# VHH binders against Phycocyanobilin:ferredoxin oxidoreductase (pcyA), part 14

Target 1, 241 residues: Phycocyanobilin:ferredoxin oxidoreductase (pcyA), of Prochlorococcus marinus (a3pcf5)
Amino acid sequence: MLSESLTKTKLTDPLILDLLQNIRKHRSMLEDLKSIKIDPNLTNIISNEIGRELYIENEFHKAKGFRKLHIEVAEFSKNLRILHCVFFPDPKFDIPIFGMDLVKINDIVSAAIVDLSPASQNQALKYEKLLSGVDKSSFTSLREIPKWGRIFSNNVFFASLRNKSEKNDFCSVVDQYLSILIKLSKKAKPEFNEEIIQERIDFQKNYCAQQMKNEKTSMVLLKYFDEKWVNNYIKTVLFDF
Short names: E, the ipSAE of ESMFold2; O, the ipSAE of OpenDDE; V2, 0.75 times the mean of E and O plus 0.25 times the DockQ between their complexes.

## First folded at step 7 (VHH)

Design w4 (from u2 with S57Y Y101T S104D; framework vhh_5c3l_4; at its last look DockQ between E and O 0.01; V2 from the best seeds 0.00; counts 0 for: pae E 21.1 > 2, placed apart)
Fold by ESMFold2, look of step 7:
Structure w4 (fold): chain B 241 residues (1-241), chain A 121 residues (1-121)
Amino acid sequence: as target 1 above (241 residues)
Amino acid sequence: QVQLQESGGGLVQPGGSLRLSCAASGFTFSSYAMSWVRQAPGKGLEVVSDISGSGGYTTYADSVKGRFTISRDNAKNTLYLQMNSLKPEDTAVYYCARGRTDSDWYPFDYRGPGTQVTVSS
């Protein structure tokens, strides 16, 4: 099914590895999955400078209904670990944007977020009941949605994770959100009406523009790279459209 | 019923130009994405270019980008392909194809009988 072998991550963090396995499993269920060729200088970035070690690994794919399936795994100075994943739909298909971020500082998950964000007018009406049916009652440290987060669905999940049980439960929430995405993708039919396709393009452009307002992402990258590089990376790798 | 009829093919020297036309009938032309596909000798079908129903979005195969231009006239129910800087590798039968509503990136449910384009010295 896959045009490339699955790459073992350099990271040994059990939670990130569990989430990666879950995401890659669901990705493998997509039809016509294939890797996207990108600049090798942006796909695997390693520095072994003592005290400023870093590792960034990027995976890019496309599939039927999806223009870009992106997974980013990063570790900074051996203590900050990030898993970022966004599945962008092909605007010809009425599929939401899957977005997931995990930020772990030492052993603490400070941010765990997952959503199926609307990519067309009224799209959330098609799946909001399915998302609200996902049990989230075990989480004790729910977090406020950022100001730029108005792009999210009414069922966006955002929390800090206190213990192993909540970490396992987050993996379950991610699994269920991905399962719902797969279900929606199987129902989607190609659209040929230019106005509808443009509306979906505009939703994705807005999603990318609002995500770029995430000042914490810039702050982390700026500790290791200059502003020009950071802006190019964010625009080209993370939120291009 | 859906009818698609290509014209404008022929023999042309390398570096020359041709303009292909496709007359469409039997459906609401402006509601469908349209494509040009080609079949070179001994090869399968290759999608050359796509255009949305309104004409607002176009795509091109890398092999023809910058040399070919797809367009449509919805008032005349006609699809066009302007082919410039033709190469011997462009030699093929060119088909006008209608986009399917139930398929993925290159969905076609009807195509015409095709028109031969031959690029030779």
Scores: ipSAE 0.000, ipTM 0.092, lowest interface PAE 21.1, mean pLDDT 82
Fold by OpenDDE, look of step 7:
Structure w4 (fold): chain B 241 residues (1-241), chain A 121 residues (1-121)
Amino acid sequence: as target 1 above (241 residues)
Amino acid sequence: QVQLQESGGGLVQPGGSLRLSCAASGFTFSSYAMSWVRQAPGKGLEVVSDISGSGGYTTYADSVKGRFTISRDNAKNTLYLQMNSLKPEDTAVYYCARGRTDSDWYPFDYRGPGTQVTVSS
């Protein structure tokens, strides 16, 4: 049976750990960083069922300019490992949505995605050149963005990673994207125009809505949890807007 | 180098049984989930079944649930697919694959050349 655990299980995957450290590093650079808690039952989830072992660890923070900083680390059946990170901006601030996902099955990184997704119309234009300047030429297995991926920037990176070199390069890409995010966040000032704020809210809502169309997440979770739990987790923990 | 080689395919009558085997080499077999996938004439690739590295977790396509059993012998670096109650619609080339699926989330990275399974009266 699934149980809530207050004790975090440490993942030992080197790539995920490296990425996690990098993300945490940049997160620490955000102003007024504070821990927040969501439903404790959804924060740290562990199952020791033989053959279906799993743990999910969630970190939640907020900061100036960000309503929710979410990091999820998960392992399923000691085979599927996931690092999921979304930094949701405060709609009052002109900051894009940082998203990073890593799906690793055994030693294969099937999915590595990172983006600064626009949270308003034309927002991406402000940082497009910065993202485009990030070297991504070393990757040999780029992946096609799904149809629901209209939420992503023109410089969304999506690939399978085939070797250690590409894994390292991906870490570099993520680092650069985070650096850009931090720069943008430092420049952002609070907005007071309700229309502008509403637009940004709508963009985030759409971001979440489109992300939820990814059935792969549900399919994985449904192997371990009931539908009600899965729906709640996706809606309230992963994409809550 | 990673190598996968299927065997055990053939012609069988409806209701019959076959046992497929896949010999794996060139990697730590027990560290990887393995899958059986099949491709029927004129159809796309279909995931049939997968099994975790330890063998403790298995999944099946709805079309084969209750009839097929995936297993593995890590000591022998061999993957198996026991197919019972075979139907004509099970006719396909069956591939052994390293990984879970050919899906976006669980793509396999290697597969064997395949073995033909034909179910016909």
Scores: ipSAE 0.009, ipTM 0.237, lowest interface PAE 9.7, mean pLDDT 89
ESMFold2 (binder alone), look of step 7: mean pLDDT 87; pTM 0.878

Design w5 (from u2 with S31K G99A S103D; framework vhh_5c3l_4; at its last look DockQ between E and O 0.10; V2 from the best seeds 0.00; counts 0 for: pae E 15.6 > 2, placed apart)
Fold by OpenDDE, look of step 7:
Structure w5 (fold): chain B 241 residues (1-241), chain A 121 residues (1-121)
Amino acid sequence: as target 1 above (241 residues)
Amino acid sequence: QVQLQESGGGLVQPGGSLRLSCAASGFTFSKYAMSWVRQAPGKGLEVVSDISGSGGSTTYADSVKGRFTISRDNAKNTLYLQMNSLKPEDTAVYYCARARYDDSWYPFDYRGPGTQVTVSS
C-alpha cells in the first residue's frame, strides 16, 4: 500500500545528491524564493510493498520570474533512481525553461539531460552562445533527442554517463547551465504586452504537452500506480500549464 | 535486425591474457557507443569498459584500469576487449552491449549472448 511519508526519505546516491545540492544552490540565488504548498499526498509518496518499493519526493518553489520550481527525486524498487527538475518561468519574464533529468539504474546513469529550453520565439538566440561555450566534449555516449524534443534548444545536452569522470563533467555542465539561467533571470524584466505573454504561455504549454509524450515516465509509474493516478501526476505535478 | 556476438572467451591462468571480440550487425556501428559488461557468479551486471562511436573516447571500471583495453574497428563492425593481467576476480560472462541512442531509460538496448571468461590456476 502507498502511504504518505511524514518524514523525508534519505537519499544516499552521491551523484544525485551532488546535483541536488547544485540545483538547490542556484535556486537559493533566485529572488523572492518561496515554498509552494501542494497536496501532501503528492509531496512525499512511499510504498514499502515487497517488490514494489518506492519513494517520490517533490519540492515546489516559486521565485521572482518563475512560476514553478520543481524538483522530484524518486527511487523505484531500490534500483531505479530519478532526479527530475524543471524550472518554469513566469511568462511575464523573458526566461527560458530549465530542465534536467537523470535516470540511474543501479550504478549506471542511463540518461542525463539538461537544457535551457526557449519559452518564446527566438529566445534561444539570447543565450545560445553561452550554452555552446559549455564544454561537452568528454562524453562518450551522446543520445539522440526524441522527435518530441523540438522543444529543446540547439544546445540541449543528452547522454549516458559512463564513469565517474563523465558524472563529474555532467555536474559541471548542469552548473554552467544553471549559472546561465541565473544570469538571464537577473536581467529579465516583467512584460506587460499581452501578446508576448500569451506567446510564452503557449510555449510552456507546448513544452509540457511534448514532454508528456515521453512514455517512459508513465511506464515506470504504471508499475506502481493506477492509470488515473499516473495521468493526474504527470499532468498536474510534472507538466502543468 | 541488430545482432551482437561475442567471442574469444576461455580459460586462462592468473596473469594471462585474452582478447574478446564482438561482431556487430544490423545497425550503423559507428553511430553507437559500445560497452563491455560482465556478470560474475552471484554478482550483478558490471560495466567494464565503454567506447564512443568514433572510438575517440574510452572509459574503464576502476577494477580493470591499466589491464584492459577497449577498441573498435568500425570498418569491420567489431568491438574488442584486450584483457591483460587477468585475475580470478575477472571470472565472468562478458557481454558486448550497444549503448542506447534513443531516449530510453535503459542504458543498453542490445546485448550479445555473452562469452565465458574463467581465470583460474
Scores: ipSAE 0.246, ipTM 0.675, lowest interface PAE 1.9, mean pLDDT 91
Fold by ESMFold2, look of step 7:
Structure w5 (fold): chain B 241 residues (1-241), chain A 121 residues (1-121)
Amino acid sequence: as target 1 above (241 residues)
Amino acid sequence: QVQLQESGGGLVQPGGSLRLSCAASGFTFSKYAMSWVRQAPGKGLEVVSDISGSGGSTTYADSVKGRFTISRDNAKNTLYLQMNSLKPEDTAVYYCARARYDDSWYPFDYRGPGTQVTVSS
């Protein structure tokens, strides 16, 4: 696809490229993988305005068990780089939400996070031990998630990455979280009870609503777009439901 | 409650020097990477410099490399930016910022109110 080619052409950061390859590898293991067509004005956004350079690319797919597989890469003013990935399950299947974000300022990874976030009541209990078994002992700059109002599992990984070894180890954590997700998705069976399906819809709506409450998110986008556009992008592209 | 407060801005001649400070409280300062970010009039945010929690790793925007030095004193919970050989294009509001996470585009979870640096005759 042109979006995929543009991402590979425009982005040269080796950590982001390694993560993209890893994510795309796992995505390719899903059954009935299909691209989702979305408004071309939201798929590839480029501005070459001096001092306000901007590059954003989006990839959207669906697959058996997943209503939306979203990858977003962005570069702002040539020194702020973001990789965002969320796989939203089809609520007919009891599959958690996969979320991964990388925020890189020049050569420092200021934030690296990955999780399998619950999308149904008590869902985390069925995979909690698998996530806790992933070796995270090499990381030296763990970051704290606020405890109240959390949408993440108890095994959310959140750190700054200070060197090449930690960057490689983060790729391994992401690989293992994705492997667990894929295994969960292959064991999941369709649900037919509408009340249970609605519970799962409500979990995903809450996930999206909580993610949209970050007032600081708009500061970067508002340098490039008006408030109405930014609100629409956040709701429509990042956290729609 | 996280608080960041910048100081040390002002009016300076081209070629001059300033040292910015940022007092931090409400969190374990040494555990967080910190940044100086600036916004010139009518321009977007530019990340000027970053420093790891320990102070062992630093980065600089090309526009300031060789002229600016980021540092931190973890005993005093203070972040610094030494700015030498200042140019009119360095005129901006300078913000102290802490690294952040969420599913957002914004790289910082907290920043201070900023301090104005003006480089002119």
Scores: ipSAE 0.000, ipTM 0.185, lowest interface PAE 15.6, mean pLDDT 82
ESMFold2 (binder alone), look of step 7: mean pLDDT 86; pTM 0.876

Design x1 (from t8 with S30E S54R D59S; framework vhh_8cml_1; at its last look DockQ between E and O 0.43; V2 from the best seeds 0.00; counts 0 for: pae E 13.2 > 2)
Fold by OpenDDE, look of step 7:
Structure x1 (fold): chain B 241 residues (1-241), chain A 120 residues (1-120)
Amino acid sequence: as target 1 above (241 residues)
Amino acid sequence: EVQLVESGGGLVQPGGSLRLSCAASGFTFEDYAMGWFRQAPGQEREFVALISSRGSTTSYSDSAKGRFTISRDNAKNTVYLQMNSLKPEDTGVYFCARDWDFESGYFDYWGQGTQVTVSS
């Protein structure tokens, strides 16, 4: 499963490939990992139209404690590259939401964000010290979290990456966040209290709702797709629950 | 629809000051970095200043540094450019622009511009 075809991907960006490899590595550590079959038309989207070339590759899995593990790799017009990853927990488990996004415009990493976002009230308190312990001091271009970013933990990392060193450091940060996630997942036990489960569902719904307020996602996609398609893709593929 | 409307331009003497405003609409203003550019006659459009989404970070061209100040009021969906110690070489059309991503160089929307003329 690890071998899922880095070899077949059209993507050749070293940073994205490194991150992708790291994410897949950690994903492989999850118990009962299984592939989720989705609409093939939404799994691999390709256009070879001159001047509007794009490809979007989606990977969907589930695992014990996770209802949906989503990785999206995309390239638009050969100059915009995106790695998007969200691991949605099973609301029966006390596990946070892992989110990671990388946006490259040409050779510039304009956005690098990673977080373990709480999926219930006070959940973040359980792992806050772990995240705060991750060294992030080397980054020179921290970015501001948008208003809808209230869904993020106090230790959400968001920055532009200015050089190779920062890119490498970001890989390390992501690795550490994933490691923490894996640890949390291994300790988590299924919950049977419906109220607790419902709270977690509501948190994930809110997470998705707030993420959908990110206009940047739609802006990019609307250049290539109609509004109906874009709305459907965002609500059903990217942020569903 | 995304709109950017510049104002505040005019004629000023060397050493004078102007404050430009750019009113934004049609998008979540506070989520975007905003920039100012200018274009002198017969010249290419050039970068002047950039401000992050919440105003915590700014950048300036070498020409603007020390004389110009970019700021924003997110409650008013407006970005400003305070220009002090103006010089004739500052003459040009000033444009407001939305940066898709801060300091990425990717600007996706522009205003129509406001004329600034510095002359004795």
Scores: ipSAE 0.317, ipTM 0.681, lowest interface PAE 2.1, mean pLDDT 92
Fold by ESMFold2, look of step 7:
Structure x1 (fold): chain B 241 residues (1-241), chain A 120 residues (1-120)
Amino acid sequence: as target 1 above (241 residues)
Amino acid sequence: EVQLVESGGGLVQPGGSLRLSCAASGFTFEDYAMGWFRQAPGQEREFVALISSRGSTTSYSDSAKGRFTISRDNAKNTVYLQMNSLKPEDTGVYFCARDWDFESGYFDYWGQGTQVTVSS
């Protein structure tokens, strides 16, 4: 079913590596950064089965203001490459959810999405002008938000990327969204009102519930794993709250 | 389980018309671009037409442009190919296909096809 290889293959896509470097750089700016250890059989999977090659790697951290900092890199059959990143705030801090996904099929980026999604009532008012000020004028293939994406801010960025210039510009957009997140996180103060904290918990639960409606994630995984494994992975690794 | 079922093929005279239908199930149809392909005997499968998820954008092969029209009804989970001014060169098996993601050019599910024969 799940297979492990005696040899280890790493994803080497230049755009994904640039995004990873950018994300890890911003992550390193967070205070009290600590890794979280999770079962590597569930979160670090490599198979060299010819025609069904598989690579999945997950990184989990926590930091002051953040309950879970998650990065997933995956490659399926050498054709499909995915970078997934979600930084979940600690509900005691009024910090939005950072979400980013990149889906590359052969040499085409079919989906590039990034957002600072609100995690409390009226939170987006604090940063929507900063996000709208990020220059997005170079992109020619903007995509419509899926129906499950009502959780996103009014400034969610979603596009297909067709050339090197757009790929570089997307990396710049991600960098600027992360810079805004870091700024917000350093300004945030701990909350002590349990009803406000519960509101923030409910926002994050809704974010996870809506993200589970993303059929693309389950359809890809079901080509390699059974339904039980896929449901467990999505709920436990990707969107647990 | 994703299913694509083509219908509407048959025998037709040159200059005639056919309307192909593809009934889709097992996925959120309105989120996917859909395409039609065809394969003549002894030939490779070739692109015919593509329609975006909302139907706002269409594209056609050179041989189909001006004669064929792709359309979709998202309420019925159905994509259509209206084929006019049919020529013997249009003979082949016509396949409905789902584009995996936003006109990516990767089609991850295919129907079994419907035969179109253009002959006197």
Scores: ipSAE 0.012, ipTM 0.461, lowest interface PAE 9.1, mean pLDDT 86
ESMFold2 (binder alone), look of step 7: mean pLDDT 85; pTM 0.854
ESMFold2, look of step 9: ipSAE 0.000; ipTM 0.311
ESMFold2 (binder alone), look of step 9: mean pLDDT 85; pTM 0.850
OpenDDE, look of step 9: ipSAE 0.041; ipTM 0.528
ESMFold2, look of step 10: ipSAE 0.000; ipTM 0.331
ESMFold2 (binder alone), look of step 10: mean pLDDT 85; pTM 0.850
OpenDDE, look of step 10: ipSAE 0.030; ipTM 0.507

## First folded at step 9 (VHH; framework vhh_8cml_1)

Design y1 (from x1 with S53Y; at its last look DockQ between E and O 0.49; V2 from the best seeds 0.00; counts 0 for: pae E 11.2 > 2)
Fold by ESMFold2, look of step 9:
Structure y1 (fold): chain B 241 residues (1-241), chain A 120 residues (1-120)
Amino acid sequence: as target 1 above (241 residues)
Amino acid sequence: EVQLVESGGGLVQPGGSLRLSCAASGFTFEDYAMGWFRQAPGQEREFVALISYRGSTTSYSDSAKGRFTISRDNAKNTVYLQMNSLKPEDTGVYFCARDWDFESGYFDYWGQGTQVTVSS
C-alpha cells in the first residue's frame, strides 16, 4: 500500500489509481509473496518546501520466480507525477523483466511505456506472439524508443496519451502484459545450470546499466538532492543488480 | 552540467530579421524538445515556439505564427529561432529552454537570455 503521505490530489488521479490497483492485483497472484526491507530513508521521502514539494514512495517485494518486485510512486512540485514499476525475475527462472513507466504532468501523459523485456537469450521467442496479439491500434501518439532502450522487446509499447480513452486503453495493455507475465511465471521451472543462470544475470545487469543512461529522472532528483545521493538512489533503489 | 547559451540578439529596425541560436551542452540533446520564450520589461515570460526532439513537429504562439521559425541541428546541439517581420512588441529578452520530456510543458533548464530590441 502506498503511504498516507501521498496528497489527496494525487490519490484522486484515476489513471494512477487504476494502474496501481491492477499491478497490486497481479502481484498478489504470485506465490510466496513477501516484503523486502530496504533503508527507510530511501523508501519514503517527503519534502514540503513550497515550490519544491516532493513525495517518493517505494514498495519492494519478492516472490517465487522474482528477486525484486518494485513499485515507485513520486510527485514533484504537485504537478509532475511518476509511476514506475519493474518486476525483476529470479535468474533461476526463465521469466522476462516486466517494466512500466508513466509520466504525467497535470492532465497530460507525456510518457507511457510497458514491456516484457528479454532476460535470457532468445527468451522473447517464447512470448512474442502473445504480446503482438495485444490490441494497440487505438493509440495516436506513439513515441520512438531512445537509443539506450535496445534492451526492450520488439513489442515494447511507448506513447503519449492524449485523452481518457487512450488512458483506459493503456491500462488494458498493462493488464494484458501482466497477465502474460503471470502465465509465464507459472510455467517456469528452476534452472540448475550455472552457465545459463549467469547468462540471465548478465541480461539483467545490462538492463539496469542501460536504464541508468536515462537522464530525465536524475535531472528532476538533482533539484532536491546532491549528485552523490541521486546516483546512489538510482543504482540502489531503481536499477540495482 | 547542463548549459544553454543564447546568442544572436541585438538592435534591429521594424520589419527586420534576426536569427537566434541556442548552443546546448551537458545532456543528450536529441532526446529533448526545445523551446523559446521571451520576456518584455514588466511582463511575464511568454511562450514563443517549441520544436520536438526530432524536429518534425513545431508549435508557435499566436504572435509568432507565420513570422518566426524554430529549427534544430542535432549534430551541432543547437536550436534556432528565425524571426522575420519584427515589430516593436517583439522587444524583450529571449530564452531558450529544455522541455523535460516530449512536449510536456515542464521546462527544467533555461538559458540566461539574449536581448532583442526592435526600434527605429
Scores: ipSAE 0.000, ipTM 0.380, lowest interface PAE 11.2, mean pLDDT 85
Fold by OpenDDE, look of step 9:
Structure y1 (fold): chain B 241 residues (1-241), chain A 120 residues (1-120)
Amino acid sequence: as target 1 above (241 residues)
Amino acid sequence: EVQLVESGGGLVQPGGSLRLSCAASGFTFEDYAMGWFRQAPGQEREFVALISYRGSTTSYSDSAKGRFTISRDNAKNTVYLQMNSLKPEDTGVYFCARDWDFESGYFDYWGQGTQVTVSS
């Protein structure tokens, strides 16, 4: 039986810890940062069933310019580790969607993704040069973006990480993307035009819709949870706009 | 339901060629890397080739390099393995597999396999 606990699970993965520290650091720089109360049953999910051990930890915050800051850390069967982070902007603000995903299978980082995805038409043009300036030349195993990844910017980073150096470099890339996000957020002013706001809403909805098409997330979760639970978790916790 | 169905296996002379096909269904094909494996009698299943979502990246085992080519047609939900210059040591059951992540080594679905026999 899955037990729900408010107790945090001890994280031991150095890369995930480093990334978490970096993400939390930048998060702390956001104005009017506040925790969001969610269902306790969805905050910390733990199972100690032999052979099916898992824990999922969720952090939710909001800030000026951001409607939801979500960090998920998960471990499945002691071999699959996931760090998932999405910062959803407030549609009133001209801020992109920050997304970062790390998938680690055993000792291999199979997927490392980071992006500032546009949340409106032409928004990417504002920060494209900044992102393109981030050095990514050290990575040897770049990965192609799936078809549903049209939601990403032209500067989405997606790679497998092969060694410690690349892991460190990825941390640097994430740091730079976050720094850019913070800069953009500081410059952003609330919009009052309903059409502009609606466009941004639609972009976020599309972002979520496309992300939900990723079968990988559901496939992992379905090994441990029933379909109803998985659907609810994906819809309400991961991508709720 | 996820299904992978291999075809194209058979008996071939050394130096001959075969083209294997794997028809996929029950999932968004283009969202997954696909791979080929083989298993000789009494041996462990071994990696042969991988191909990324859109086919832009491929990987081969040392034994397959230069002789085998993995490709895919996403419109047909099919992955292929062109095998040239076949050798007796290539004999085995060839399996198609869905990769969780490209080059991750994590495969979650497998076909039933198709027999390839290389013999004079």
Scores: ipSAE 0.316, ipTM 0.655, lowest interface PAE 1.9, mean pLDDT 91
ESMFold2 (binder alone), look of step 9: mean pLDDT 84; pTM 0.840

